# VH-VL binders against UPF0735 ACT domain-containing protein LBUL_1260, part 2

Target 1, 144 residues: UPF0735 ACT domain-containing protein LBUL_1260, of Lactobacillus delbrueckii subsp. bulgaricus (q049t6)
Amino acid sequence: MADYFYVHKKILPDYLEKVLEAREMLDSREAATVTEATERVGISRNTYYRYKDYVFRAKDPARGQQAVLSLLLADLPGALSAVLTCVTDHRASVLTISQAIPLASHASVLMSLDLAGLKGDINTLLADLKSLPFVKNLQLAGLE

## First folded at step 1 (VH-VL)

Design be7 (framework fv_bexmarilimab)
Fold by ESMFold2-Fast, scan of step 1:
Formats: sequence, C-alpha cells, structure tokens
Structure be7 (fold): chain C 144 residues (1-144), chain A 123 residues (1-123), chain B 108 residues (1-108)
Amino acid sequence: as target 1 above (144 residues)
Amino acid sequence: QVTLKESGPTLVKPTQTLTLTCSFSGFSLSTSGVGIGWIRQPPGKALEWLAHIYWDDDKRYNPALKSRLTISKDTSKNQVVLTMTNMDPVDTATYYCAHTRYSGYELTYFDYWGQGTLVTVSS
Amino acid sequence: EIVLTQSPGTLSLSPGERATLSCTASQSVSSSYLHWYQQKPGKAPKLLIYGASSLQSGVPSRFSGSGSGTDYTLTISSLQPEDFATYYCQQYGSYPLTFGQGTKLEIK
C-alpha cells in the first residue's frame, strides 16, 4: 500500500491508538455500541468515524498476517535453529522454509512467517535477525 | 600459508581521517565464506571489534563507531581498506586485521591475525 | 550488545599449577560461537579454542575449554612458562562482536 507509512506511535496523536482500542472493543463485544466504545476510550464519535478506516495495527487481519523473508544462511550447525528461535521469540510462526543446497559456505533460504501472534513490530524482528552473524542479505520479500 | 599485514600512517593528528590497508596472501576474498575483520586495542586495554567485510561485500560495523567507519575491499589486489574519520587521542591503539571463514561444520572465528600497526593520535 | 565479563582480572600462579579462567556473558551465547584467544605482550592475539571446547590446530592438549549458555571456562592443566599471557574470550553469536576485558595470567 503506497498510501500507507510505518510510523512510530509516539509521534502520532494519542487518539489514533484510541480509535484502534474502540474498534477492538466493538469487535470483541466488550462494548455493544460505538457510543459506548468511544466513551470508554475518551474520544468523540466523530473522531472514531473519521479515522476508523485509515489506521491499523501491524498484526490486524485486515492488513494481512504473513511475511516472506529471503536470506543467505551460513552452512553451520545451529544456524537455522538460531533463526527459528529468533522468530519464535518474537511470537511469529514459521509456515514454510525453502532452502537451496548449500554451496561451500552458505544456502539461500526463503521462509514464510505467520505474524498473527507477533509481539512488537516486524522491523524489530528483522533487526534482530540481521544481528545474527550467520545471516546475510536478509530482506523482506513480501508482506501480505 | 596465510599471512595478513596492516599498513598506514603511524601518527595522525586530531580531526584527521585514518586510512589503513590490510594486505593478505594465501587465500582469496572472492572465496565463498571468507571475511576480514578489523580489531583495535588501545595500549594496556582490551580488544574492540570495529568492522567486518565478507566475500559477498556484506559489511558490518560496530554501532558505537558506525558513523566514522568505512570498510571496502579490492579483491584483485588482495586488500581490505578501513577508513575512520575525525580521529581523536582516545583512538590511539594497535589496529589489527584478521581472517574469518565459514566452511561446512567450521565455526566463524578469527584464526589468522596481522601483526598489528600502532596508530598514535597526537597533535 | 552482549557483554563478556572475565574473572579473575589477574591470576598469579607458578609453573606446573592448574589455571581456571572464567567468562560470563550478559545473555545466552551458543557454545558454537564462544572462542578463546591468547595474547603475549607486543604480539597479535592467537586463536586457542573455538566453539567453547575445540582446540585449534597446533595448540597443546593442556588447554581445554567448556561451558554453555552464559558461563564458559578455559582450563590449563599444567602451566608452562610460555603460557603466562593475557587470555580473551570472544563471542560471534551476534553483532557487534565483543571480547571480554581479559585475564592476565602472571608468574607468581
């Protein structure tokens, strides 16, 4: 989505996160009406309707729940296990792994991740994966 | 027979840029898995990793110094160059380059080191 | 970053004695990425042990390493005069790569 930016919430007005909270209350039926939800989070109905279709959480089903990563992985014992541990420590799940035959030192790896349970931002996961010395050329090949 | 040797100025003035060259033989930096790192050691202090470059031109920098460091390689000359800007007396140290490799079950470590070159930063 | 803390800072022993040097990591490091180096005054470091317990080619069998997680140990079973040097542990488990502050092994 060319029209969307990834922005840290600290530089955003706090009512945008409250819009997300109100929507979550309605979806979970913790609040029965828009009036009840907006009153609980402290925003107006006008604010809710104005922004409700333009703000999403990274793990919101409406924004997709899957990522595809490509990387070059050193052909070392424990390298893949460390990558998988890093992914699960961030509460993401590995759906598929496609690994090319290693040539001398490194293997091309393509993996798809389920982000439904992701704790924190995907950029934090990517940064942590890139900090592993046996991971090279890590890139986000797709995000759905 | 693997050898590495550091070269460059031994005396640098504050605010100047330091350029060090690591010249090596006995291996190629075009070989998959091969890398070269730079490590420094101030007199009487511990070792500090600065930067690393790999056969595929992947570059890694110590975040504490990243804005000041540039690492590059010339595979045809068997050389790796480290550049460090805005030198300060606290940067006085012996600078080493060292070889690393991934190879099957072999783990990445610094197995061969240059002799080191002492760089003094003083006015 | 992963901080490696070595203890003791200085160890004073006589030839023939056993030396035990410790390296503690601020967070878990795979033993595969924990290495030990020996450095003599005026010389470059020399790889001694890689992957916590594997002896580098040419290193005498009196040297051994062990450990996992956050706690690692280098042992020299019977000190020779040439073993009095400074020893550094190093992790290659995550960037930035880090070294311990060193343990100086000195003759008593």
Scores: ipSAE 0.000, ipTM 0.537, lowest interface PAE 15.4, mean pLDDT 84

Design be8 (framework fv_bexmarilimab)
Fold by ESMFold2-Fast, scan of step 1:
Structure be8 (fold): chain C 144 residues (1-144), chain A 123 residues (1-123), chain B 108 residues (1-108)
Amino acid sequence: as target 1 above (144 residues)
Amino acid sequence: QVTLKESGPTLVKPTQTLTLTCSFSGFSLSTSGVGIGWIRQPPGKALEWLAHIYWDDDKRYNPALKSRLTISKDTSKNQVVLTMTNMDPVDTATYYCARIPTYYVSGSYLDYWGQGTLVTVSS
Amino acid sequence: EIVLTQSPGTLSLSPGERATLSCTASQSVSSSYLHWYQQKPGKAPKLLIYGASSRATGVPSRFSGSGSGTDYTLTISSLQPEDFATYYCQQYHSSPYTFGQGTKLEIK
């Protein structure tokens, strides 16, 4: 984690926190596009793209044995349970899960995972999750 | 299945220290992202946030009250303790503890609350 | 400090009517950090909506939240008797994390 420092936001430019907010709006489907999200938080699209992969909240995992996943889940019976089964089949543990109200037949889901027991690498888990037909827009939001 | 309950004295004299304990079940403070918040409500008034504590022992205090507040946890006992020094009659309120289910989604929101405990400060 | 102003202070309506409750922030807040709670007399608050629009588990579909920037709205599409309560908005955008002063929904 040599490339990351724990720094109080008071000494940082205010647009960095807005980058995180725009990312959250996209992940929650509160905004459908980068343009919409960046306009709502008051930053440029260039600012968002420049910094989006380099700023994490204090508690977001940056690397290590915990991961935060964002995804869109079809509002279908058994969809969430299939995602959870896929995670546990790879011997990762679900620490937290939050599912938003469905928008356009899909619900925004954020999951934090304990990777301590993970079988294989995280890319294999992500590939298997992406292969599920009811999962869309799966992203690794953080890795600690 | 998730429950929280506040305990502590219901009557405190001015200048004394208040100690409240939040006891919970159905979840663990060892779970990443989980926290406990303390909120108070004076009779007939709005809710006021006091403090949060998270699974990793990260603590946050209302700046207006920070010098008077201490929050701590005992993860093995499923307890969070709040202390507030130099109590005054204006601190008379119902004190609640509540769960933060995850830090990672929408910051801190409070999904399950204890029943509340009324603390009266009088001489 | 961000001040949340709720309007109206009291809203008198009959069962079956639509309720619209407003929460206005003194400065822009990210919708991800705006939450709504319901409180009945003598009871603890209950989470209704988190992140401006996400309905909490077990909350009926008649409750919906919307808004961005400084203006947020909680809507109850068809009031049921159990919905008459005080509603609070909260922001977690910046410390101190503040609540609005509440809107009391009462039976007309």
Scores: ipSAE 0.000, ipTM 0.484, lowest interface PAE 20.3, mean pLDDT 82

Design be9 (framework fv_bexmarilimab)
Fold by ESMFold2-Fast, scan of step 1:
Structure be9 (fold): chain C 144 residues (1-144), chain A 121 residues (1-121), chain B 108 residues (1-108)
Amino acid sequence: as target 1 above (144 residues)
Amino acid sequence: QVTLKESGPTLVKPTQTLTLTCSFSGFSLSTSGVGIGWIRQPPGKALEWLAHIYWDDDKRYNPALKSRLTISKDTSKNQVVLTMTNMDPVDTATYYCAHRGTVTLYYFDYWGQGTLVTVSS
Amino acid sequence: EIVLTQSPGTLSLSPGERATLSCTASQSVSSSYLHWYQQKPGKAPKLLIYGASSLQSGVPSRFSGSGSGTDYTLTISSLQPEDFATYYCQQYGSYPYTFGQGTKLEIK
């Protein structure tokens, strides 16, 4: 979701990390109830329920969110550059690019993106990419 | 190809517990970002979200029904199970299981065919 | 909970005409979390549009979505016979997730 951003925990209220700890205790069965888990970490049940759906541990905390895009790109001067410019205009970064050449005029492209700095929603980025005249069959193949 | 199929009883008596199983193929529920939801639709009425389960075993329930619902997964069998207690005739509906597209965008991109569950004496 | 109200409840049109279906939320939701589904009688719903405006793969280009805040629209530019179905909007912006009551698109 483009509504998430990557921040260092020291600038956040300490109860947000405790919400994650309480959820982890419940998942591991270290605590049997929400009351037990929240008491152990020192937050209220109300705090737990208020924030539990909005706080998640990054799988790779150093990288932030990542997306994998699949598309078919016309073999035209400037086509790849325009795609890259669109991505960077939205403040996402290209991590990897992989392409096959099954057709003389079009190449299938797979791109992995770092979304940590993404401006706005990923849907806006996808819509803008689809609007480029040399981009076909754009798909979000994965999102983490 | 992603496929999902619901199974369980088609007739349930009032006060009984309903157990439905969603069997799927074409993806793994151990893959990060993957989840399965349950949605029902009474005849001629709107869709109603019931519950979902994520790859990391995180569970969400519709608050209006949460005291009656339990969702669980068996990753090795590619199955998700929903139980709903204290069935009532108003719970008569077609029950669907569906694959979530992503964790962050949350939409149901693939649906099972649905199973009609009738609650009557 | 956020209530989604779809209008009209039933829309009677002929093939070739433009259809405009509305979905109004009782409070603001992010467009990223507004999705549209198509359902034919006896069938499961099919995802058409996600994030208000993104067309799902395999869905014809005559379908488009727009909107933000509380007001969202699904447009079908030139109706084909297979488009006559019931359409539902869904929101994820507030827990619990909710669907609209549906708009039935029928042949005049």
Scores: ipSAE 0.000, ipTM 0.472, lowest interface PAE 19.8, mean pLDDT 81

Design il1 (framework fv_iluzanebart)
Fold by ESMFold2-Fast, scan of step 1:
Structure il1 (fold): chain C 144 residues (1-144), chain A 121 residues (1-121), chain B 107 residues (1-107)
Amino acid sequence: as target 1 above (144 residues)
Amino acid sequence: EVQLVQSGAEVKKPGESLKISCKGSGYSFTSYWIGWVRQMPGKGLEWMGIIYPGDSDTRYSPSFQGQVTISADKSISTAYLQWSSLKASDTAMYFCARETIYYSGSYFDYWGQGTLVTVSS
Amino acid sequence: EIVMTQSPATLSVSPGERATLSCRASQSVSSNLAWFQQKPGQAPRLLIYGASTRATGIPARFSGSGSGTEFTLTISSLQPEDFAVYYCQQYNNWPLTFGQGTKVDIK
C-alpha cells in the first residue's frame, strides 16, 4: 500500500494523536467504552470514528487483531498482486510476506495481516481470497 | 501434444439428467485447472466454473452455483459437467479449457472442441 | 462481478486495413486480460494474455495494449482469415468474466 506517509506529528492536527491515544486506552482496557476514551483525551466520538482507521504509530502501527495466512499460489507475479489488492480492498494491512522457492509452478506464501482496519468480517475476507483464480489453497495459520 | 477432447453432441428432453466429459492428454492433468464455459446460440462466452483435478477444488460462477456440478476423475484424466434436471434454457455449446501457468497470470490456453447440448420437447 | 464491455459490437473493415477493438472493465483488472478469437463452429483461440503478450504462434499483426480498466486489441493489416468474433476476458478475480464480443466483418 503506498497510501501512507511517514510524517512528523508536529505538522498534523493534535486530534490525530488523541485518536491514537483513545484507541490505545480501549485496547489496554484503561477505558471501557469509546465514549469514555474520547472524553478522557478530549475529542468527539465523531472525530474518533472519522480517523481511527487511517492513523497508526510508525514503529508499531498495529497491535490490534492479527492473522497469519498460508497460501499456495500459482507461480505468477499476477497471483500475489491479486491477493494484495483483495487484502487492501477489505481495509486490512499486510505486515509481512514470505514466499518460498516455487515448486511444481506453485509458490508457498506466508502472510501476516493487521486486521485493525478490517472492513467487514474476516470470514468474508478469507472467502474472497479463496475465490481468486490464482489461489490454489488458503489456510488460516493463526488468529490473535 | 496438449489436447482436450470432449464428448459428443447430446439431444435431451427437459427434466432429464446429463453428464458430459472433457478428457485431457499430453500434459500433467492434476497440475492444471479445467474450466467450463457456456455459449448459448448466437451469444457470447460465459464462465461456469473451474476444477483443480489434483484435489478436486471446485469454484463456480455465482450464476451457475447449484445449477450444475463440476467433477473430475484424475485416474482417467477426465473432467465432467453434470445437470440433475435439464431445462430448455440449457441449450448451448459447452467448452472445457485448461488454465495455463505463466509469469503474468493464469489464463485459458487450450480448449476442447465443444459439446453441443440441445434440450427440446 | 467484474463487467467487461466491448466496443464496437460490429466492425466492418476491408482486407489490409487496420482494426482496433476496445475492452473496458468495470473495475481494475491490472494487466490480467486475455483476448480470444472465435470462428463459426470452432472453439475460442487464445491471441493475447497479460494484456500485451502474444500467445505462441500468433502473428505479429495482432497486438494488445492497456492496463487497469481500458484495453485495446489492434490488427494492423487484416487478413481474410481474421474475420471472426473477438472476446476479451479478465482473469484478475473470480468469477472470470468475458466481454460480449466484437464481430469483425468484411466490408
Scores: ipSAE 0.000, ipTM 0.469, lowest interface PAE 16.4, mean pLDDT 82

Design il10 (framework fv_iluzanebart)
Fold by ESMFold2-Fast, scan of step 1:
Structure il10 (fold): chain C 144 residues (1-144), chain A 121 residues (1-121), chain B 107 residues (1-107)
Amino acid sequence: as target 1 above (144 residues)
Amino acid sequence: EVQLVQSGAEVKKPGESLKISCKGSGYSFTSYWIGWVRQMPGKGLEWMGIIYPGDSDTRYSPSFQGQVTISADKSISTAYLQWSSLKASDTAMYFCARHPLYSSSWYLDYWGQGTLVTVSS
Amino acid sequence: EIVMTQSPATLSVSPGERATLSCRASQSVSSNLAWFQQKPGQAPRLLIYGASTRATGIPARFSGSGSGTEFTLTISSLQPEDFAVYYCQQYNSYPYTFGQGTKVDIK
């Protein structure tokens, strides 16, 4: 994944949101051609082609949002399953998971998540993961 | 500290409307389902339904579908159970509780203290 | 819906004795079974989930076992504070259903 920022649209040029609207018209078949879609939203074809591969809505299925979490997990039965269930209850998906050898009763865990289906926001997911009694040092290591 | 705090006891007549509340604190309210459970006097527990406060996705037990409305206001971390027209048979203790809906290795279940609803003429 | 049946309806035991409570499901619920304790005038409290896992803060004397359709809650050495009604609940299939409860009286 390239470098991406989570930015409020009010500080962005208005044509970026129009690029997204034009792409959505094409995907839904409300417009049959790029010319038709761009004319409807009021941007040039050149603007559409310039930005179409670099602008995505949060939870866009074509790109998706991904997060990388780092945490210490207690070496107890059901601990990992509880973390996975918390992620799934928020409708996020676990893409990868790696767990190191437990040291002093806790193991380092690194997880990558697909946030495309996330119900709620990422801060609520993080807060709920932190509330689990066997989770320590939870940190968002990356967001793409 | 996770807490669910419910509104106080209610005494109503048949045909009246009522809305009781359940306020969550100490956790991310929009990240957990809130369920409602009825306990009629001297009887056991009956699961009524659930709501996901983040988007108000609501699911009812078939026995309670159309009899009550479950809602939530995420801006004040509060879930509601409401009746448009109460019946004497609605007399019961009503509990709210945190629920996972999806398959879980842990059933995280924190309960409110209960709201006693008495409906009599 | 899945019907949960608990037995016995009432169990009278002396402090220090072993209490065994049963819960039967009308169809398989795998291990998706929870046990709750309710004392007079109080809200239910989660004791066991996943048929056999103790909830946080629950004393070791409480243990659960079983899978499929037959489940058991055991209190190894009953204490006076264990006077309560105990409910099982399946969370395998919607709607989630409770048993009718077993009342534990201390002789």
Scores: ipSAE 0.000, ipTM 0.461, lowest interface PAE 19.9, mean pLDDT 81

Design il11 (framework fv_iluzanebart)
Fold by ESMFold2-Fast, scan of step 1:
Structure il11 (fold): chain C 144 residues (1-144), chain A 123 residues (1-123), chain B 107 residues (1-107)
Amino acid sequence: as target 1 above (144 residues)
Amino acid sequence: EVQLVQSGAEVKKPGESLKISCKGSGYSFTSYWIGWVRQMPGKGLEWMGIIYPGDSDTRYSPSFQGQVTISADKSISTAYLQWSSLKASDTAMYFCARGSLEDLLTGYYFDYWGQGTLVTVSS
Amino acid sequence: EIVMTQSPATLSVSPGERATLSCRASQSVSSYLAWFQQKPGQAPRLLIYGASTRATGIPARFSGSGSGTEFTLTISSLQPEDFAVYYCQQYNSYPYTFGQGTKVDIK
């Protein structure tokens, strides 16, 4: 949004992070009331209400997203496990995998990934997957 | 293209603090581990530890746990090796190296190396 | 910790001859073994990883073999620029450990 800035929290008053903590406790139902949440984090109800709608944790564009990858995988022992290992090494999670019956030397594979925990960026993950000699025609088929 | 550039040589006295650096360029810095390796004069290589700059996940060799601190600043693509109090036995060449993923398993091998930082500690 | 032992400590070979360097692990490291070359005053250079995979730009005369506890680096036709110390390193388990090195002297 045009009205928001990214700033490092060290230059901000410490109560702003506590506002976020209180809101998260309410959203997770760890606290049932605003009074309970604000008392737990050590801020006043007035501070919470003043700032609760104006401060948010930064969301990385790749975090909480899902990706769908399309690739051709060589019909060789260990090929699929190497692909899965590469994905999990980058701390992405495999949600689904669909493998067609191999035609000649390769099988068509569709994978959906949870990128919420992704270490680094998706382009590095894609580059590392493309570097595997038994992976062909890797494409990012969808991103949501 | 891939390059690791380390800070210059240091001459220190026992008890002093020191922080040396390793700056990566030509690749996604936050997507690869950075390892630190010590080589004492006339001796072989000793692995000290590794860090993943994307989240500062760090693993130390037991011989170096508590002796040094490894850190990284991803905003400037730089990894650090730090001593709170140097000893004469810390005199060595220190190398940083990039850790790459093994394609069949999750083991990390060191494919690109910095030029080394010579640290001399004497009274 | 896994102890890596290299042999011989020093190997003297004439140009054009075959050099064979050995590396032994105190327990299995599967195929997680790398070989490095280090020349005086320089940083180590990766030659082989995964026990047998040549790193990018490494000449075909360098080859690695072995698995488990016994590993070999072979230089099939030693060139003058191959004078160096060679280190093996396991990256199977923490802490990662290096061998003590084999010095290759060219007669």
Scores: ipSAE 0.000, ipTM 0.477, lowest interface PAE 19.5, mean pLDDT 83

Design il2 (framework fv_iluzanebart)
Fold by ESMFold2-Fast, scan of step 1:
Structure il2 (fold): chain C 144 residues (1-144), chain A 123 residues (1-123), chain B 107 residues (1-107)
Amino acid sequence: as target 1 above (144 residues)
Amino acid sequence: EVQLVQSGAEVKKPGESLKISCKGSGYSFTSYWIGWVRQMPGKGLEWMGIIYPGDSDTRYSPSFQGQVTISADKSISTAYLQWSSLKASDTAMYFCARDVTIYYSSGYYFDYWGQGTLVTVSS
Amino acid sequence: EIVMTQSPATLSVSPGERATLSCRASQSVSSYLAWFQQKPGQAPRLLIYGASTRATGIPARFSGSGSGTEFTLTISSLQPEDFAVYYCQQYNSYPYTFGQGTKVDIK
């Protein structure tokens, strides 16, 4: 979150990418244990545990549950920011966002969400989004 | 190696406050989520909530939001479950469990469990 | 929230027989499903995670299968120590939810 920087991997120690590789092996169940995963990528278990919670890929795969929302968003300062804040407050993640050029007072927005971390249910998230004064015609276009 | 040790059984009256504990050892306490699960007598398992001790991030089941408080003290590798005012309906076995955190998009499952704390609330 | 439904509620089998337990999710949970065993007076014990991966130390007679909304736990040759209550749990999204349990009894 606030304490994260986007940096090119060339300026990082090689073992940080190996931490990600070991974690991906465990997630995919390609390796059954931390010992097996770390041995395969050539790092110690201590290195894995030290860094595993502090390094992530920008495009880590989402869990299976996703939602697609369509809405009209007022062309006003802070409108999109309010929507994004509402989504992250519910522990959902925005995977993609597509915003058309505003015509008159509103822009058409299509966004896909990762619901893996969702706090509560999707109906609570939808209700809170609909309560925002700059959001119109919010629809759940897809749910997987 | 990995152990979760919970505090002992409690007998309380309605309206009393209570705080029970779950102490982790044999692993990096701040690197795994700790969950709390309720089991009422003769009933199944109910997930109450989860905490990440590294930054005290909490997530609650809607059924338990506002009913209990989950916290952790990383300096002593201990997580807590607290009630401000107990009810007879809180009588249950409470388990803590370690949740495997691989990365944000991967699944999280309970791999190690505490022995449970029996809480009895009766007038 | 995602509702987990287990069937049957009770399964009566003899030692050495095969037991098949079902778990259904109200929404897709992909493969993010775990199975737990609980004996009276004990904490739950992890058997299977990721729908089909056996946890460390779990005998080969336990196997899991399924994805999406339909899942199965199979015990290929029931041993006396296997008589217990079995729970499925989805961990695809919060709140985590458990099935109501299947009790495996001696026939």
Scores: ipSAE 0.000, ipTM 0.476, lowest interface PAE 17.8, mean pLDDT 82

Design il3 (framework fv_iluzanebart)
Fold by ESMFold2-Fast, scan of step 1:
Structure il3 (fold): chain C 144 residues (1-144), chain A 125 residues (1-125), chain B 107 residues (1-107)
Amino acid sequence: as target 1 above (144 residues)
Amino acid sequence: EVQLVQSGAEVKKPGESLKISCKGSGYSFTSYWIGWVRQMPGKGLEWMGIIYPGDSDTRYSPSFQGQVTISADKSISTAYLQWSSLKASDTAMYFCARGETITYYDSSGYYFDYWGQGTLVTVSS
Amino acid sequence: EIVMTQSPATLSVSPGERATLSCRASQSVSSNLAWFQQKPGQAPRLLIYGASTRATGIPARFSGSGSGTEFTLTISSLQPEDFAVYYCQQYNNWPYTFGQGTKVDIK
């Protein structure tokens, strides 16, 4: 959403992170009531209610490395399934996949991968994907 | 700390073979491209080729295909540039560089962010 | 191959003045363009990539702009240490190609 920004917590009031901590205590049942949770983190109930719907944590940093791949995929039965199987065989996970409608013989594909469980290195995965006869122009668009 | 360290200067005669090296450290060597660039005395920069050490995928500039061999040994994080028979016209400074990409919208290319110090090759009779 | 043409070949700028360097591609390279600085006896140093993104550690006085076939490197207040040759390089199509360079002399 347009109303949300990525902001380093150091420039934010400290009570915003405490709102997140209180909400996490309630979700995990470490605290039974809002009063208990807010007292533990040192904020008022009023502060909690004011901000609880406007503050969220960024993605888990321990999620592991992510890769973004772009490729052209032949418009053939089983082509996408073969790509997904290759990714899974290397113990990477597909997080998102975006496929344009096929133009003539190929469709443009953009996919993001979770590499946390990756067996071996990313290069082996890329080499195996490139070896598939229905994959063209495979590019590593991003690696985090 | 990312570093690329190249082998020392070479003085050779025409017809001799030569292999120079570029050792990467401080990063995952098999996850980045390595490129080789030639700079003739007093001239500009020319791409020779690039290699991906993880699978040895190698691409040569048309002007250098068949003139040189690019290779890598990932066990020692080292890339190589090799001539079977040197010519006087090979006299130049040779640089290696590491390639990186973060493009989402277009086909990804590689920009070269860290460079070796260069290896001066002099070929004279 | 894509031909990169830089202008001017040499540029003389007084200290503290603005320097503007141009780079033209023979066909579109999108925003896949980098700028390098090279001082005598040294390796090239990446200044800008993606046409406008400053590399790590590069002073704010360096800025890049453009897309497609026309690109500009601007040095807003030229310092003595900026005496160097500047190269543009496209990385949109293989083989990657450099411009011939612009030599910047400080008057």
Scores: ipSAE 0.000, ipTM 0.484, lowest interface PAE 17.3, mean pLDDT 82

Design il4 (framework fv_iluzanebart)
Fold by ESMFold2-Fast, scan of step 1:
Structure il4 (fold): chain C 144 residues (1-144), chain A 123 residues (1-123), chain B 107 residues (1-107)
Amino acid sequence: as target 1 above (144 residues)
Amino acid sequence: EVQLVQSGAEVKKPGESLKISCKGSGYSFTSYWIGWVRQMPGKGLEWMGIIYPGDSDTRYSPSFQGQVTISADKSISTAYLQWSSLKASDTAMYFCARYYSGSETIYYGMDVWGQGTLVTVSS
Amino acid sequence: EIVMTQSPATLSVSPGERATLSCRASQSVSSYLAWFQQKPGQAPRLLIYGASTRATGIPARFSGSGSGTEFTLTISSLQPEDFAVYYCQQYNNWPLTFGQGTKVDIK
């Protein structure tokens, strides 16, 4: 996990995606041999063997890697803005926010995040959110 | 302060060439896409195209493909929009805007805009 | 290309009233929709992205909702500075496309 980075394929050599395609053909039995798979995608067998254990597909951005967070947010000016800024600073997007009626000084918040653009890992985002003065009882309710 | 500063207003005749600029400051210029938007007098916004300055990857709206050239010089944090031969129909306000993208289809919006460059083309 | 259609073309409201602006996509754009505000003589300003997320510094009276093909921008209590033209933009498909705009005007 720590050895892998989420990077845009635009900055990567095109043969890396072809390695993934060849491996998928072999796994699905669409190609019977490494030679057949690599010839079909247009890479050498040497390229396939060099990279096959080091590249993996991220989830489809349209379906998104998503997280659902629950938290208590202080009913104070700037509280929600601080949360939203923290999320966008980590290159995640807020898809939905639901706030319950405040109970005394805090509102229950349920927040859905799109993690497709996330810089770093989810645990770093969660740690930073937990460090905010206005945020209490932050929990990861769901993760895909 | 993050900002995009565009070049000044231009008055040109049909057939002349023109290159306008958009200079970024206060952020990593090569880490963000720069888009160009046209607004004709009294009309709405039209998306023209976009460039990633880090590798000069450029995408155009079909309506503007072949009509303009988008480029960038990362050494001076400046993006450009260029016409080889202006037409009267190019009279418009042109905006540049920054946005960052984690993927080809996902953008976090055009969050910082230049002030606009007014281009007037008349005989 | 995906065609974005905004309605109404013009909305006349008084300060303090609620304004509701609609944006329809010709095909699904999921939640990849942004709203912009433009005042005369100024560059557009990002209000909402991801259909419902307020951009930094945008007042709480602005809210966005919807997904797929139908989207709404709501201004809960219009302030004098909110009289402007509002544009939606999809960023799910290339090329990116704007709606034609809704002018929010004083009665």
Scores: ipSAE 0.000, ipTM 0.459, lowest interface PAE 23.3, mean pLDDT 81

